# VHH binders against q7z443r523to685: the designs that were tried, part 22

Target 1, 163 residues: q7z443r523to685
Amino acid sequence: TSLNMSTHQLTITVNVTSLEKSLIVSIDPDSPLLMTLYLGFQYQPNCTHFHLNITLPKDKVWQKDEEYTWVLNPEHLQHGIGTYYITAVLSERQEGAQQTPSLVSVITAVTQCYYWEIHNQTWSSAGCQVGPQSTILRTQCLCNHLTFFASDFFVVPRTVNVE
Below, E stands for the ipSAE of ESMFold2; O stands for the ipSAE of OpenDDE; V2 stands for 0.75 times the mean of E and O plus 0.25 times the DockQ between their complexes.

## First folded at step 17 (VHH; framework vhh_surovatamig_d1)

Design q4 (at its last look DockQ between E and O 0.41; V2 from the best seeds 0.50)
Fold by OpenDDE, look of step 21:
Structure q4 (fold): chain B 163 residues (1-163), chain A 121 residues (1-121)
Amino acid sequence: as target 1 above (163 residues)
Amino acid sequence: EVQLVESGGGLVQPGGSLRLSCAASGFTFSDHWMSWVRQAPGKGLEWVATIKQDGSEKDYYDSVKGRFTISRDNAKKSLYLQMNSLRAEDTAVYYCARTIYVPGSYYFDYRGQGTLVTVSS
């Protein structure tokens, strides 16, 4: 992860090694901040060249900690296994949060929905997908037979100072 | 906002003991099953133990039975894991997890950041 201070951009690099897992991207600004994230596969994306984008904070969320979370499921990572780049363009601070420099923490996690089968003593992922309300702290699992499942996590925390 | 904060991890010798704690907030702790799960370096997630809301039921992974004890204090919104007779294979990041029990399965909808337990000579 690197930050271009002159352009107020930060780049997140993630190596995707499985097409079955989802990528959780969490941005934690020290104060409310508008930003747009661009996803690229094997290239650094920008506002004119990207696979997918999202603007944070989300307009509608169930809980506050979802506002700055981007859930990328396998269908979003359809380019395949390899290095993905996320460029976050910081727009402006929201009203009441004009302090500079600012701290932006970035956490990425790879996750998969599992449930524990008690009798078989094993994890299962059958019929389950990571839901859009997932964050670094929780995984919403949407299953064809049940709801709210567990997941394994691989968390890579990053801290970026924005001046 | 739901929070689960683990503590108590550290370095311990084989055969040693350690007690992990989890401080819960942002939800009605006493309404939920709770669990410990762990992940060894480079390995997948492993279920460790689960406890019912009122503590009347406890369940353990076979490899930790007789060595680990899960408990809870609903008044303090805290979950505990007493770990005795620790082994090298117990080395892992231990996570506190809010648990949904469905007959035959445990689901985990929230998880903390974890606390590292290293068992080494």
Scores: ipSAE 0.574, ipTM 0.854, lowest interface PAE 0.5, mean pLDDT 89
Fold by ESMFold2, look of step 17:
Structure q4 (fold): chain B 163 residues (1-163), chain A 121 residues (1-121)
Amino acid sequence: as target 1 above (163 residues)
Amino acid sequence: EVQLVESGGGLVQPGGSLRLSCAASGFTFSDHWMSWVRQAPGKGLEWVATIKQDGSEKDYYDSVKGRFTISRDNAKKSLYLQMNSLRAEDTAVYYCARTIYVPGSYYFDYRGQGTLVTVSS
């Protein structure tokens, strides 16, 4: 899908230092915005060259704060440790003929579900996956038939102005 | 909204004692296992102790066993950690954590802001 109708783009840069943790990308626009995000490892992605994409807001969410959240698990980030680029292509605003910049706040965080193994007396993430209902504020943990939410984010706040 | 607020941290000499408290709100405290977890400056998380809903079962990390006592008061929605014979290695931020027990494992879904314990001469 090549969407070249947007008049706005922005770039999010994330330095991934672990292949074991999930990346949470949260976007908080000032006004409703339709956007497509493209992921690239060590290159600037676009609508024809990317590893993964997503359209926001999500059309099926369990909670409101999920609408502008992209959860990237280790399987999505298996290209390596290093710089990931996310190109967000914003669509036109159809509510009135206003040509003002939209302000978009972007927060990225890494998260993972850890539990204590009593016998081994050690932390483990084995059998756990960060679920799609995760947000900046909480992590959905899907662990061998146990589902729960936990908060263990390392937040990297980033606010960008869409021009 | 789940809230866990730790208190009672401070500066104490080696061999001293300190009692930590955790005030819980926003959930039915008596329905949950509770734990203490700590993080020394610049280091990873370390599990300290866990207590069952009714207080009948307690479990401790080996390095604190015999020195620390976990307890709870369900009527006051409070969790406690009595720390005796403190050592410099016990210096850390201590967190109160809501716990989910399954056989062989402790999972943690909420923690507070922590309270700093410094053990030094």
Scores: ipSAE 0.498, ipTM 0.850, lowest interface PAE 1.4, mean pLDDT 81
ESMFold2 (binder alone), look of step 17: mean pLDDT 90; pTM 0.901
OpenDDE, look of step 17: ipSAE 0.536; ipTM 0.844
ESMFold2, look of step 21: ipSAE 0.490; ipTM 0.849
ESMFold2 (binder alone), look of step 21: mean pLDDT 90; pTM 0.904

Design q5 (at its last look DockQ between E and O 0.41; V2 from the best seeds 0.49)
Fold by ESMFold2, look of step 17:
Structure q5 (fold): chain B 163 residues (1-163), chain A 121 residues (1-121)
Amino acid sequence: as target 1 above (163 residues)
Amino acid sequence: EVQLVESGGGLVQPGGSLRLSCAASGFTFSSHWMSWVRQAPGKGLEWVATIKQDGSEKDYYDSVKGRFTISRDNAKKSLYLQMNSLRAEDTAVYYCARTIYVPGSYYFDYRGQGTLVTVSS
């Protein structure tokens, strides 16, 4: 989904239906953009009122597809099941510059690390967390004494809105 | 890059047999445990069987014990699943999965695209 950031701000709306999975927010701008994302539960956040923020692109990444990826774990989403708003604000505006519209694509997905418990004959996520190097394409799994990447992603399109 | 490519799926009648294959590349196959997992239409993933790196240990889901045999050929970098006495409930997409064993648990870090097995009259 492409969005026009000519107003230096956009809103991403995500309906969280599970508190056991992590939310992946991936932004793919058509040109490098410096931006700050603000998270709010059931309200539109801004730079002075938010639950959590991040600046993109990340300054320490393993691969390029991590640069514009925000990983929100269950502890970040403990405000509840329901609608989360993400306000993305550009940081690159300068006075006197010609304003050129920038397009971004936004994808949201949920993911989880799971393993097979042999004795219980069941899937479990206990002792695992989704790590910050996760992307839409792969999940970093940080488990007790074992770290790995898994390709078992669940990707569902999310509603995005421009304000 | 790790690649796993399953093949051998198809339509078979109840009581029939199929042999699934998985071609592995991009990693040292002989150094990894391997598994089959499956997903029936509209259902979640289900673990089927796991085999140790050297083939000396095998483990099976209760519903497939005695009917399915997991095997591997490390020289050919291939994993196999011999499925006998197939039942309608075995209908699923079967995935080859690279496996990390720790006592009590199987973790899966890569799987292929899967191969469809349909068991129907």
Scores: ipSAE 0.447, ipTM 0.829, lowest interface PAE 1.7, mean pLDDT 82
Fold by OpenDDE, look of step 17:
Structure q5 (fold): chain B 163 residues (1-163), chain A 121 residues (1-121)
Amino acid sequence: as target 1 above (163 residues)
Amino acid sequence: EVQLVESGGGLVQPGGSLRLSCAASGFTFSSHWMSWVRQAPGKGLEWVATIKQDGSEKDYYDSVKGRFTISRDNAKKSLYLQMNSLRAEDTAVYYCARTIYVPGSYYFDYRGQGTLVTVSS
């Protein structure tokens, strides 16, 4: 979904149906932007009322596609099952950015880490969790018995309101 | 940057055939096991098939054995899935996945965006 940023903020609405899965939020601007995301549960958050916040792009990333990705683990979504709101507030253009109409693509997904047990013909998530370097394109799985692993992946229906 | 781009999906009638492709980049393709996984609407992820680096070993989920064939072209950095005798239950988004094999388990560290296969009369 692409959004025309005619205002300085947008709101993403996500219905979370599981407390065991992680939410991945990817915001892809047409040009480098500085923004702050605020998370709220059953309310629209703002800069003074929020559960969590993050500033994008991230300062340190392993790959470029991580810069505008927010990984929300179960511990971040501890308020419960229901509707979460993410308000993204645009701060300013980064140096060298073009002053063009702001287009922002937003993708949200829910994921959990699994590995396939060959003999049992089943998925297992034992000892695994979604890592912070996960994106829409890849899931970093941190497992206590091994390194990088697979995940279930669901596109989460969302409503985006431009304010 | 690791990229996996699936293609070849579409609408097909029961009994029909499709061939999926996956274009890989950003890593040494020939050094990795590869897999197809799929996700039907409203269902969880399902393993479909896995192939060894050199193609000498192939493994399939029971429900697709005899109907699906996984293959690869390391020179083209491409993974394929030939799907024959398609059934309604094969309807899903199909994902290409870079695979780590550990005895007894497949791990999937990267996945593409997927391509939709719809089997319907």
Scores: ipSAE 0.598, ipTM 0.864, lowest interface PAE 0.5, mean pLDDT 89
ESMFold2 (binder alone), look of step 17: mean pLDDT 90; pTM 0.904

Design q6 (at its last look DockQ between E and O 0.75; V2 from the best seeds 0.46)
Fold by OpenDDE, look of step 17:
Structure q6 (fold): chain B 163 residues (1-163), chain A 121 residues (1-121)
Amino acid sequence: as target 1 above (163 residues)
Amino acid sequence: EVQLVESGGGLVQPGGSLRLSCAASGFTFSDHWMSWVRQAPGKGLEWVATIKQDGSEKDYYDSVKGRFTISRDNAKKSLYLQMNSLRAEDTAVYYCARTYYVPGSYYFDYRGQGTLVTVSS
């Protein structure tokens, strides 16, 4: 989904149904933008009232597609099951960016790292977490017993309000 | 780029048979364990079967033992799942998955988009 960023902020609404999975938020502008994202649970956050925030693009990334991706792990979503709101506030365009109205693509997904325990005949995520370099296209799994595992990946329906 | 493309799914009556195929590309197929996993509607992911690189070892989920057979053709970079005596509970999207074996566990790093198998009278 692409949004016309003629306004200075947008809000993403995500229904979180599990506290054991990570939420991936991708906000990819058509031109470089500086923005701050604010996370709220059951309220629309702002710069003075939020649970967590991040500034995009990320300062240091392994790949370009990580620049505008926010990975929210279970510890970041500890407030409970329900509706989370993410408000993105534009700061300014980066130098050299186009001056035309920006289109922003927003994608949200839920994922977790799992492995199959053969003897117990069950899936486990024990000792594993989704890494901060995960994107919509790939999951980074960080485990204390292996370097990389498969993930269960689902696109999460979202609502976007532009203000 | 690693790609796994499943095919062969469809509608079948209880007691019927289907053969699923998976075409692999973008990696050395013969260097990897391979697996089938499935996800029934409204259910979580379920492991189905795993096969060693050279096909000398095969492992199955208990509920499919004796009914399903996993096989592979490394020359064709293909994975197969022969499903016989199908039951309603076998209804699911079936995924081909590249697999790593560590003693006691299977790990999966890539899977395809899946193929739907519907078992219904």
Scores: ipSAE 0.342, ipTM 0.755, lowest interface PAE 0.8, mean pLDDT 87
Fold by ESMFold2, look of step 17:
Structure q6 (fold): chain B 163 residues (1-163), chain A 121 residues (1-121)
Amino acid sequence: as target 1 above (163 residues)
Amino acid sequence: EVQLVESGGGLVQPGGSLRLSCAASGFTFSDHWMSWVRQAPGKGLEWVATIKQDGSEKDYYDSVKGRFTISRDNAKKSLYLQMNSLRAEDTAVYYCARTYYVPGSYYFDYRGQGTLVTVSS
């Protein structure tokens, strides 16, 4: 995945293969940048045509690593299995005497909250949701019986992001 | 700050034995149930065994009953898995996992980097 913010926009593509997992999109800009992300299923979204949007950095985060993280739960990804496009649009910024292009690193991961059902001898996610304090490093699990932070092994740990 | 470090993995012949260890730090070890979970190459996670805070209750996945023994030493903040009569299907990365017990269910929030066990002739 190649990212070039010098053109004011960039596109992130994610192939969603499961309707049960949440998608975590983490952006690490070189400098604090205000941006809006637009989600589209099987089309490239823009500011007037999208399924869902978010403005980053987020207001009211509990920890700094949440600021540039978008958590997309299965209800947000209900459009189907396949390719989702995310268009990130930068807000205008002051440029110094030296024009420096913005570089960002993007990591995408999927996560899911599971617990072991003792009697059935099986994993279950019933009654759990992935919460908004989740990042690529940890999953906030909001469950009927317990709220906690966990990591899911199914994060793709060796995705190389190129800018 | 929560840290779980597994060790003791390696290459072993079918029918052999290994003992895994997990060193815990950054939390009150004796307040938590602990588990071993594993992941075979290309497969999902599989629960292996769970032990109560005081060691008085132990539970095992059916395929490892009678072959594996989970234990803990709360003074040393350590969790152990004695694996006997190893089979090729036991090949996996083994993780030490901090566990919350709710009647009917085990929840897991932290695990270490794992230790690889390979069972091959």
Scores: ipSAE 0.391, ipTM 0.804, lowest interface PAE 1.9, mean pLDDT 81
ESMFold2 (binder alone), look of step 17: mean pLDDT 88; pTM 0.887

## First folded at step 19 (VHH; framework vhh_surovatamig_d1)

Design r1 (at its last look DockQ between E and O 0.13; V2 from the best seeds 0.00; counts 0 for: placed apart)
Fold by ESMFold2, look of step 19:
Structure r1 (fold): chain B 163 residues (1-163), chain A 121 residues (1-121)
Amino acid sequence: as target 1 above (163 residues)
Amino acid sequence: EVQLVESGGGLVQPGGSLRLSCAASGFTFSDHWMSWVRQAPGKGLEWVATIKQDGSEKDYYDSVKGRFTISRDNAKKSLYLQMNSLRAEDTAVYYCARTIYTPGSYYFDWRGQGTLVTVSS
């Protein structure tokens, strides 16, 4: 979904239906943009009232497509099932220097690392975490002594508020 | 680029047989364990069978044991699933999956687009 950030910010809403999956938020701007994302549960966050934030693009990445990706694990989503709001705000430099409409595409997805327990003959996610190198295309799975990339995700429709 | 391409799905009657194939490319096939997994309409993913790199060890989900046979041909970079005595509950999309074995666990890092098997009269 492409969005116009002509108002310095946009709001992304995500309805979280599981406390056991990770949320991937991917932003694909039409040109390099500096921004800060703020997370709020059941309220519109801003720079002084939020649960968690991140500045994009990320400085230390192993792959280019990680630069505009926010990985939110179950511990980050601990406030419960329901609507989370993400406010994306342009940085002072881009806001002051350019102040022009910018087009961004936003994709959200849920993912989780699963493996088959041979003896129990059942699926499990115990001992695995979704890692920070995850993107919309692939999930980094960190399982104690085993690290690999896999995916078990899908893109969901979401409500977008633009101010 | 890793690719797994399943084929051989179709409509069969209960009690019938079907053989699925999976063509692998973009990696050294003989270095990897391989599996079949399936997803019935509206349901989650189910593990079906797994085979070791050299084909010497095979493992099956209880509900398919004795009816399904997994096999591989490393020279042809192909994985197979022979399905006999098919039942309506075997209706699903079947996926070929590249597998990482550790003691007690199978991990899956790549799968294909799947092939549909429909078992009905």
Scores: ipSAE 0.464, ipTM 0.832, lowest interface PAE 1.5, mean pLDDT 81
Fold by OpenDDE, look of step 19:
Structure r1 (fold): chain B 163 residues (1-163), chain A 121 residues (1-121)
Amino acid sequence: as target 1 above (163 residues)
Amino acid sequence: EVQLVESGGGLVQPGGSLRLSCAASGFTFSDHWMSWVRQAPGKGLEWVATIKQDGSEKDYYDSVKGRFTISRDNAKKSLYLQMNSLRAEDTAVYYCARTIYTPGSYYFDWRGQGTLVTVSS
């Protein structure tokens, strides 16, 4: 979904229904932007009231598509099941960026890493977590054991409000 | 830019066969493990098979063992999945994935659009 940014702020609303899965937030601008994302649970966060924040694009990435992706693990979503709000505040245009208006595509998804537990003939997430280099097109799984792996991935419906 | 383009999907009856193909570009294909993953309706991504760079090692999800065969042609930068004895539960969108294994971690890069396989009587 593409969104025209007429202002310097947008809010993403996501209903989190599992405390065991990670939330992936992808904000893809049509041109390089500097923005700060604020996470809130059951309230709309801002720069002074939030649970967690991140600045995008990320300074260090393995691949370019990670630059505007935020991976929220269960520990980041420890506040409970319910509605999370992400406020993205636009700081400035980066070098070479287009003039207004700005187009922003927002995608949210939930995912988890699993491995096939041969003895029990089941998928298990034990010892595995979604890595920060994950995107909506790539799953990074970090595990404390060596087994063969899989993941689940679901696009989660979201609402975006531009303010 | 990494690109993965899947093809070969379609509608088949139970017991039928399909051969999926994946055309890779934008990276050194021969340097990477490759995998097939699939996503059934309403379900998450499920690992199907993985093949080593030189094709000397292959691994499969238990439910597809004996029915599916993963292969690759590094010269053509292509990945294949021969699917025999297809079952209804094999219905899914199939993706090829650039696969990276490191100690304690793995990556599935499945940026393609996938190809739909529908198994139905």
Scores: ipSAE 0.177, ipTM 0.562, lowest interface PAE 1.4, mean pLDDT 86
ESMFold2 (binder alone), look of step 19: mean pLDDT 88; pTM 0.885

Design r2 (at its last look DockQ between E and O 0.36; V2 from the best seeds 0.40)
Fold by OpenDDE, look of step 19:
Structure r2 (fold): chain B 163 residues (1-163), chain A 121 residues (1-121)
Amino acid sequence: as target 1 above (163 residues)
Amino acid sequence: EVQLVESGGGLVQPGGSLRLSCAASGFYFSDHWMSWVRQAPGKGLEWVATIKQDGSEKDYYDSVKGRFTISRDNAKKSLYLQMNSLRAEDTAVYYCARTIYTPGSYYFDYRGQGTLVTVSS
């Protein structure tokens, strides 16, 4: 992962090596600000050319650390294995948080939801998906065969790697 | 906030013993299954052992059966892993994990930051 920050733009470069894992992108500003993230595959996206976008901070979150986190599932990364680019366009500081210059930290991580199959003695991810409330520190797992996972109760730390 | 803090890791010689502890907070510890999982360097996550709420049921990965013992103290909100006859292949970061049991599966919804166990001569 590489970071390049210009006046009002931040570029994040991520090498995606698996189409089965989710990408977590955390943008941590020194003070609250508005930004829009654009996703591109093998090109640097902008506001007019992108595969997907999100505006941060999120309006509805369970915890504060979710506000500036973008969860990209395999379906969002369907373009293939390779280099993804994320351009973060900074809009303006939120009310009461005017600071110059802006300080932003970026962390990326990959994660997946796994459970242990007792009889088969193996890990499985079948029917499970990383939820949108996931962060760098925790993974929300949503499994269609376990309704309990559909809440914030089931949150695991990042980096469950069965490889 | 759910917290799991592992301790007791360290360097040990093959054949040695080590006892790991996990301090739980932020949830009703006695209401949950608990597990140990581990991750060796460059390897994937591996299930180690699981224990029922009241400690009446215990389950182990085959490679650790007879050597490791999982236990818990609900009053202290603590989980333990007694590791005997340690082998080089037991080298890993060991995580304490809150566990959801369903017929045929263990789900791990929270785990700690882990404690490193290194088995080396």
Scores: ipSAE 0.354, ipTM 0.754, lowest interface PAE 0.7, mean pLDDT 87
Fold by ESMFold2, look of step 19:
Structure r2 (fold): chain B 163 residues (1-163), chain A 121 residues (1-121)
Amino acid sequence: as target 1 above (163 residues)
Amino acid sequence: EVQLVESGGGLVQPGGSLRLSCAASGFYFSDHWMSWVRQAPGKGLEWVATIKQDGSEKDYYDSVKGRFTISRDNAKKSLYLQMNSLRAEDTAVYYCARTIYTPGSYYFDYRGQGTLVTVSS
């Protein structure tokens, strides 16, 4: 969904219903933009009051679609089940200087890695973490000493939420 | 890049047979374990069978053991599933999956689009 950032800020609301799954926040700006995202649990964060932040685009990426992707694991969502707020702030936007509003498309998804346990004859996610190279298109799976990328087929079904 | 293309699905009567094929490209096929997994309508994923790189080890889910045979041809970069004595419960979309074996576990990193097998009178 495209969102207008004429006010240099955008709030994304995500309802977290599980402490086992990871959250993927993917942003696709219509032009290259420098931005900072702030995470808050049950409050709207800002640059001085937040749990976690990230600056986008990321510099050290393996693929281009990672540049505007924030991966939030259960450890990052440790504050509980409930509503998380993400405030996105443009670094170079000035309210009096803009001629054309910047448009930003936002997609969120929930993911996790699964494998087949031979002895138990069941699917399991134990010992797997969703890695920072994950995107809306693929999940990086870090399972103990094993690292691999999985298609959507072998991960938890994605749920896409936009404010 | 990595591509897996399944074929051979279709409609068969109970007790019939089908042979599924999977054409692999974009990777060294002989370096990887391979598996078949399936998904019945409205159900979750089910592991079916796995085969070692050289074909020397094969493993099957209990419900298909003795009826299904997994095989591979590394020269043709192809994986096969011979399905005999088919039952209505075998109705599913069958996926070819590239597999990472560790003691006690199968991990799957790539799969194809699947081929539909329907078993009904």
Scores: ipSAE 0.481, ipTM 0.843, lowest interface PAE 1.4, mean pLDDT 82
ESMFold2 (binder alone), look of step 19: mean pLDDT 89; pTM 0.898

Design r3 (at its last look DockQ between E and O 0.41; V2 from the best seeds 0.43)
Fold by OpenDDE, look of step 19:
Structure r3 (fold): chain B 163 residues (1-163), chain A 121 residues (1-121)
Amino acid sequence: as target 1 above (163 residues)
Amino acid sequence: EVQLVESGGGLVQPGGSLRLSCAASEFTFSDHWMSWVRQAPGKGLEWVATIKQDGSEKDYYDSVKGRFTISRDNAKKSLYLQMNSLRAEDTAVYYCARTIYTPGSYYFDYRGQGTLVTVSS
């Protein structure tokens, strides 16, 4: 992952090596600000050319650390294995925040939801998806075969990797 | 927020023993299955052992059967892993994990930061 920050734009470069894992992007500003993130595959996206976008902070979050987190599932990364670019366009500071200087920390991580199949003695991710409330520190797992698993109550810390 | 803190890791020689502990807080420990999982350097997460709420049922990964013993003290909100006859392949970061049991599957919704166990001569 590489970071390049200009006046009002931040570029994040991520090498995606698996189409089965979700990408977590966390933007940690020094003070509240509005920004729009644009996703591109093998090109640097902008406000007029992108595959997907999101505006941060999120309006509805379970915990504060979700506000500036973008969860990209495999379906969002369907373009293939390779380099993804995320352009974050900073709009303005929220009320009460300082305008300058702008300090932004960026962290990326990959994650997946796994459970242990007892009979097969193997890990599985079948029927499970990383939820939108996931962060760098925790993974929300939504599984269609486990109803209570599809809630913000079920949070797994990052670093679950079966590879 | 659910908290799990592992301890007891360290360097041990092959054939040695080690006892790991996990201190749970911020949830009703006695209401949950608990597990140990581990991750060796450069490898994926591996299930180690699971124990029922009241300790009446225990399950182990085949490679650790007969060597490892999982136990719990609900009054102390603690989970333990007694590891005997340790092998080099047991080298890993060990995590305690809150576990949801469904027929045929263990789900792990919370785990600690882990404790490193290194088995080396």
Scores: ipSAE 0.340, ipTM 0.758, lowest interface PAE 0.7, mean pLDDT 87
Fold by ESMFold2, look of step 19:
Structure r3 (fold): chain B 163 residues (1-163), chain A 121 residues (1-121)
Amino acid sequence: as target 1 above (163 residues)
Amino acid sequence: EVQLVESGGGLVQPGGSLRLSCAASEFTFSDHWMSWVRQAPGKGLEWVATIKQDGSEKDYYDSVKGRFTISRDNAKKSLYLQMNSLRAEDTAVYYCARTIYTPGSYYFDYRGQGTLVTVSS
């Protein structure tokens, strides 16, 4: 839901229940914001203690909704099943919103690329990876030299703490 | 963007029949393999049947083989599923899905909102 960034940071809590699904974290600020996100497993990360980080908005996106989307693949989440924390920190050098609160919306979802194996008559994700052009609305699937977008999502109930 | 709209679902008794339809728009229907997939309440997706672009090849999940028939009309941009001898386990939301065929695999990139089929005494 929409959040007030007047404290210059916020915490997003996500429960990861599968080591095979990718996590999509989508942030939709009401105005352009420069931010850094830090990932921690079982602890609240900061700028000096984290597993992984990203700066948003991303460069070289094809569609606007990719700019504030962090795609976390299973390799990024191999610390375990459980609670991951994301601390988002605003840049102090942002222009245009002096002394006004910034409002952001946060949505998280899990996704994975599945296909039907004809001989085995079963679903599989083998040979597929969720690509960096994925968003909350669609999944980029990179499967053994086949690239396609799919609309099948499982939305993770979001938990957000503003500090 | 791709649009797929399913219709024809409803409540039927075991042993009954239904015919599902799917209207396609915003893409060249005749260039694509098409499938029916379904999802029972609280379950994952299940593949039902697939048909080649020109209708010359059809493939069915074992549990529906002999009871269901997939067909298409490329002039009407429509996909069909004739369901006979319905069973309680056929209760599901049925989706029309655009399909990418590769040897050994079906991939699904778009589906409609689905149509509910309930098979109950």
Scores: ipSAE 0.524, ipTM 0.855, lowest interface PAE 1.4, mean pLDDT 83
ESMFold2 (binder alone), look of step 19: mean pLDDT 89; pTM 0.892

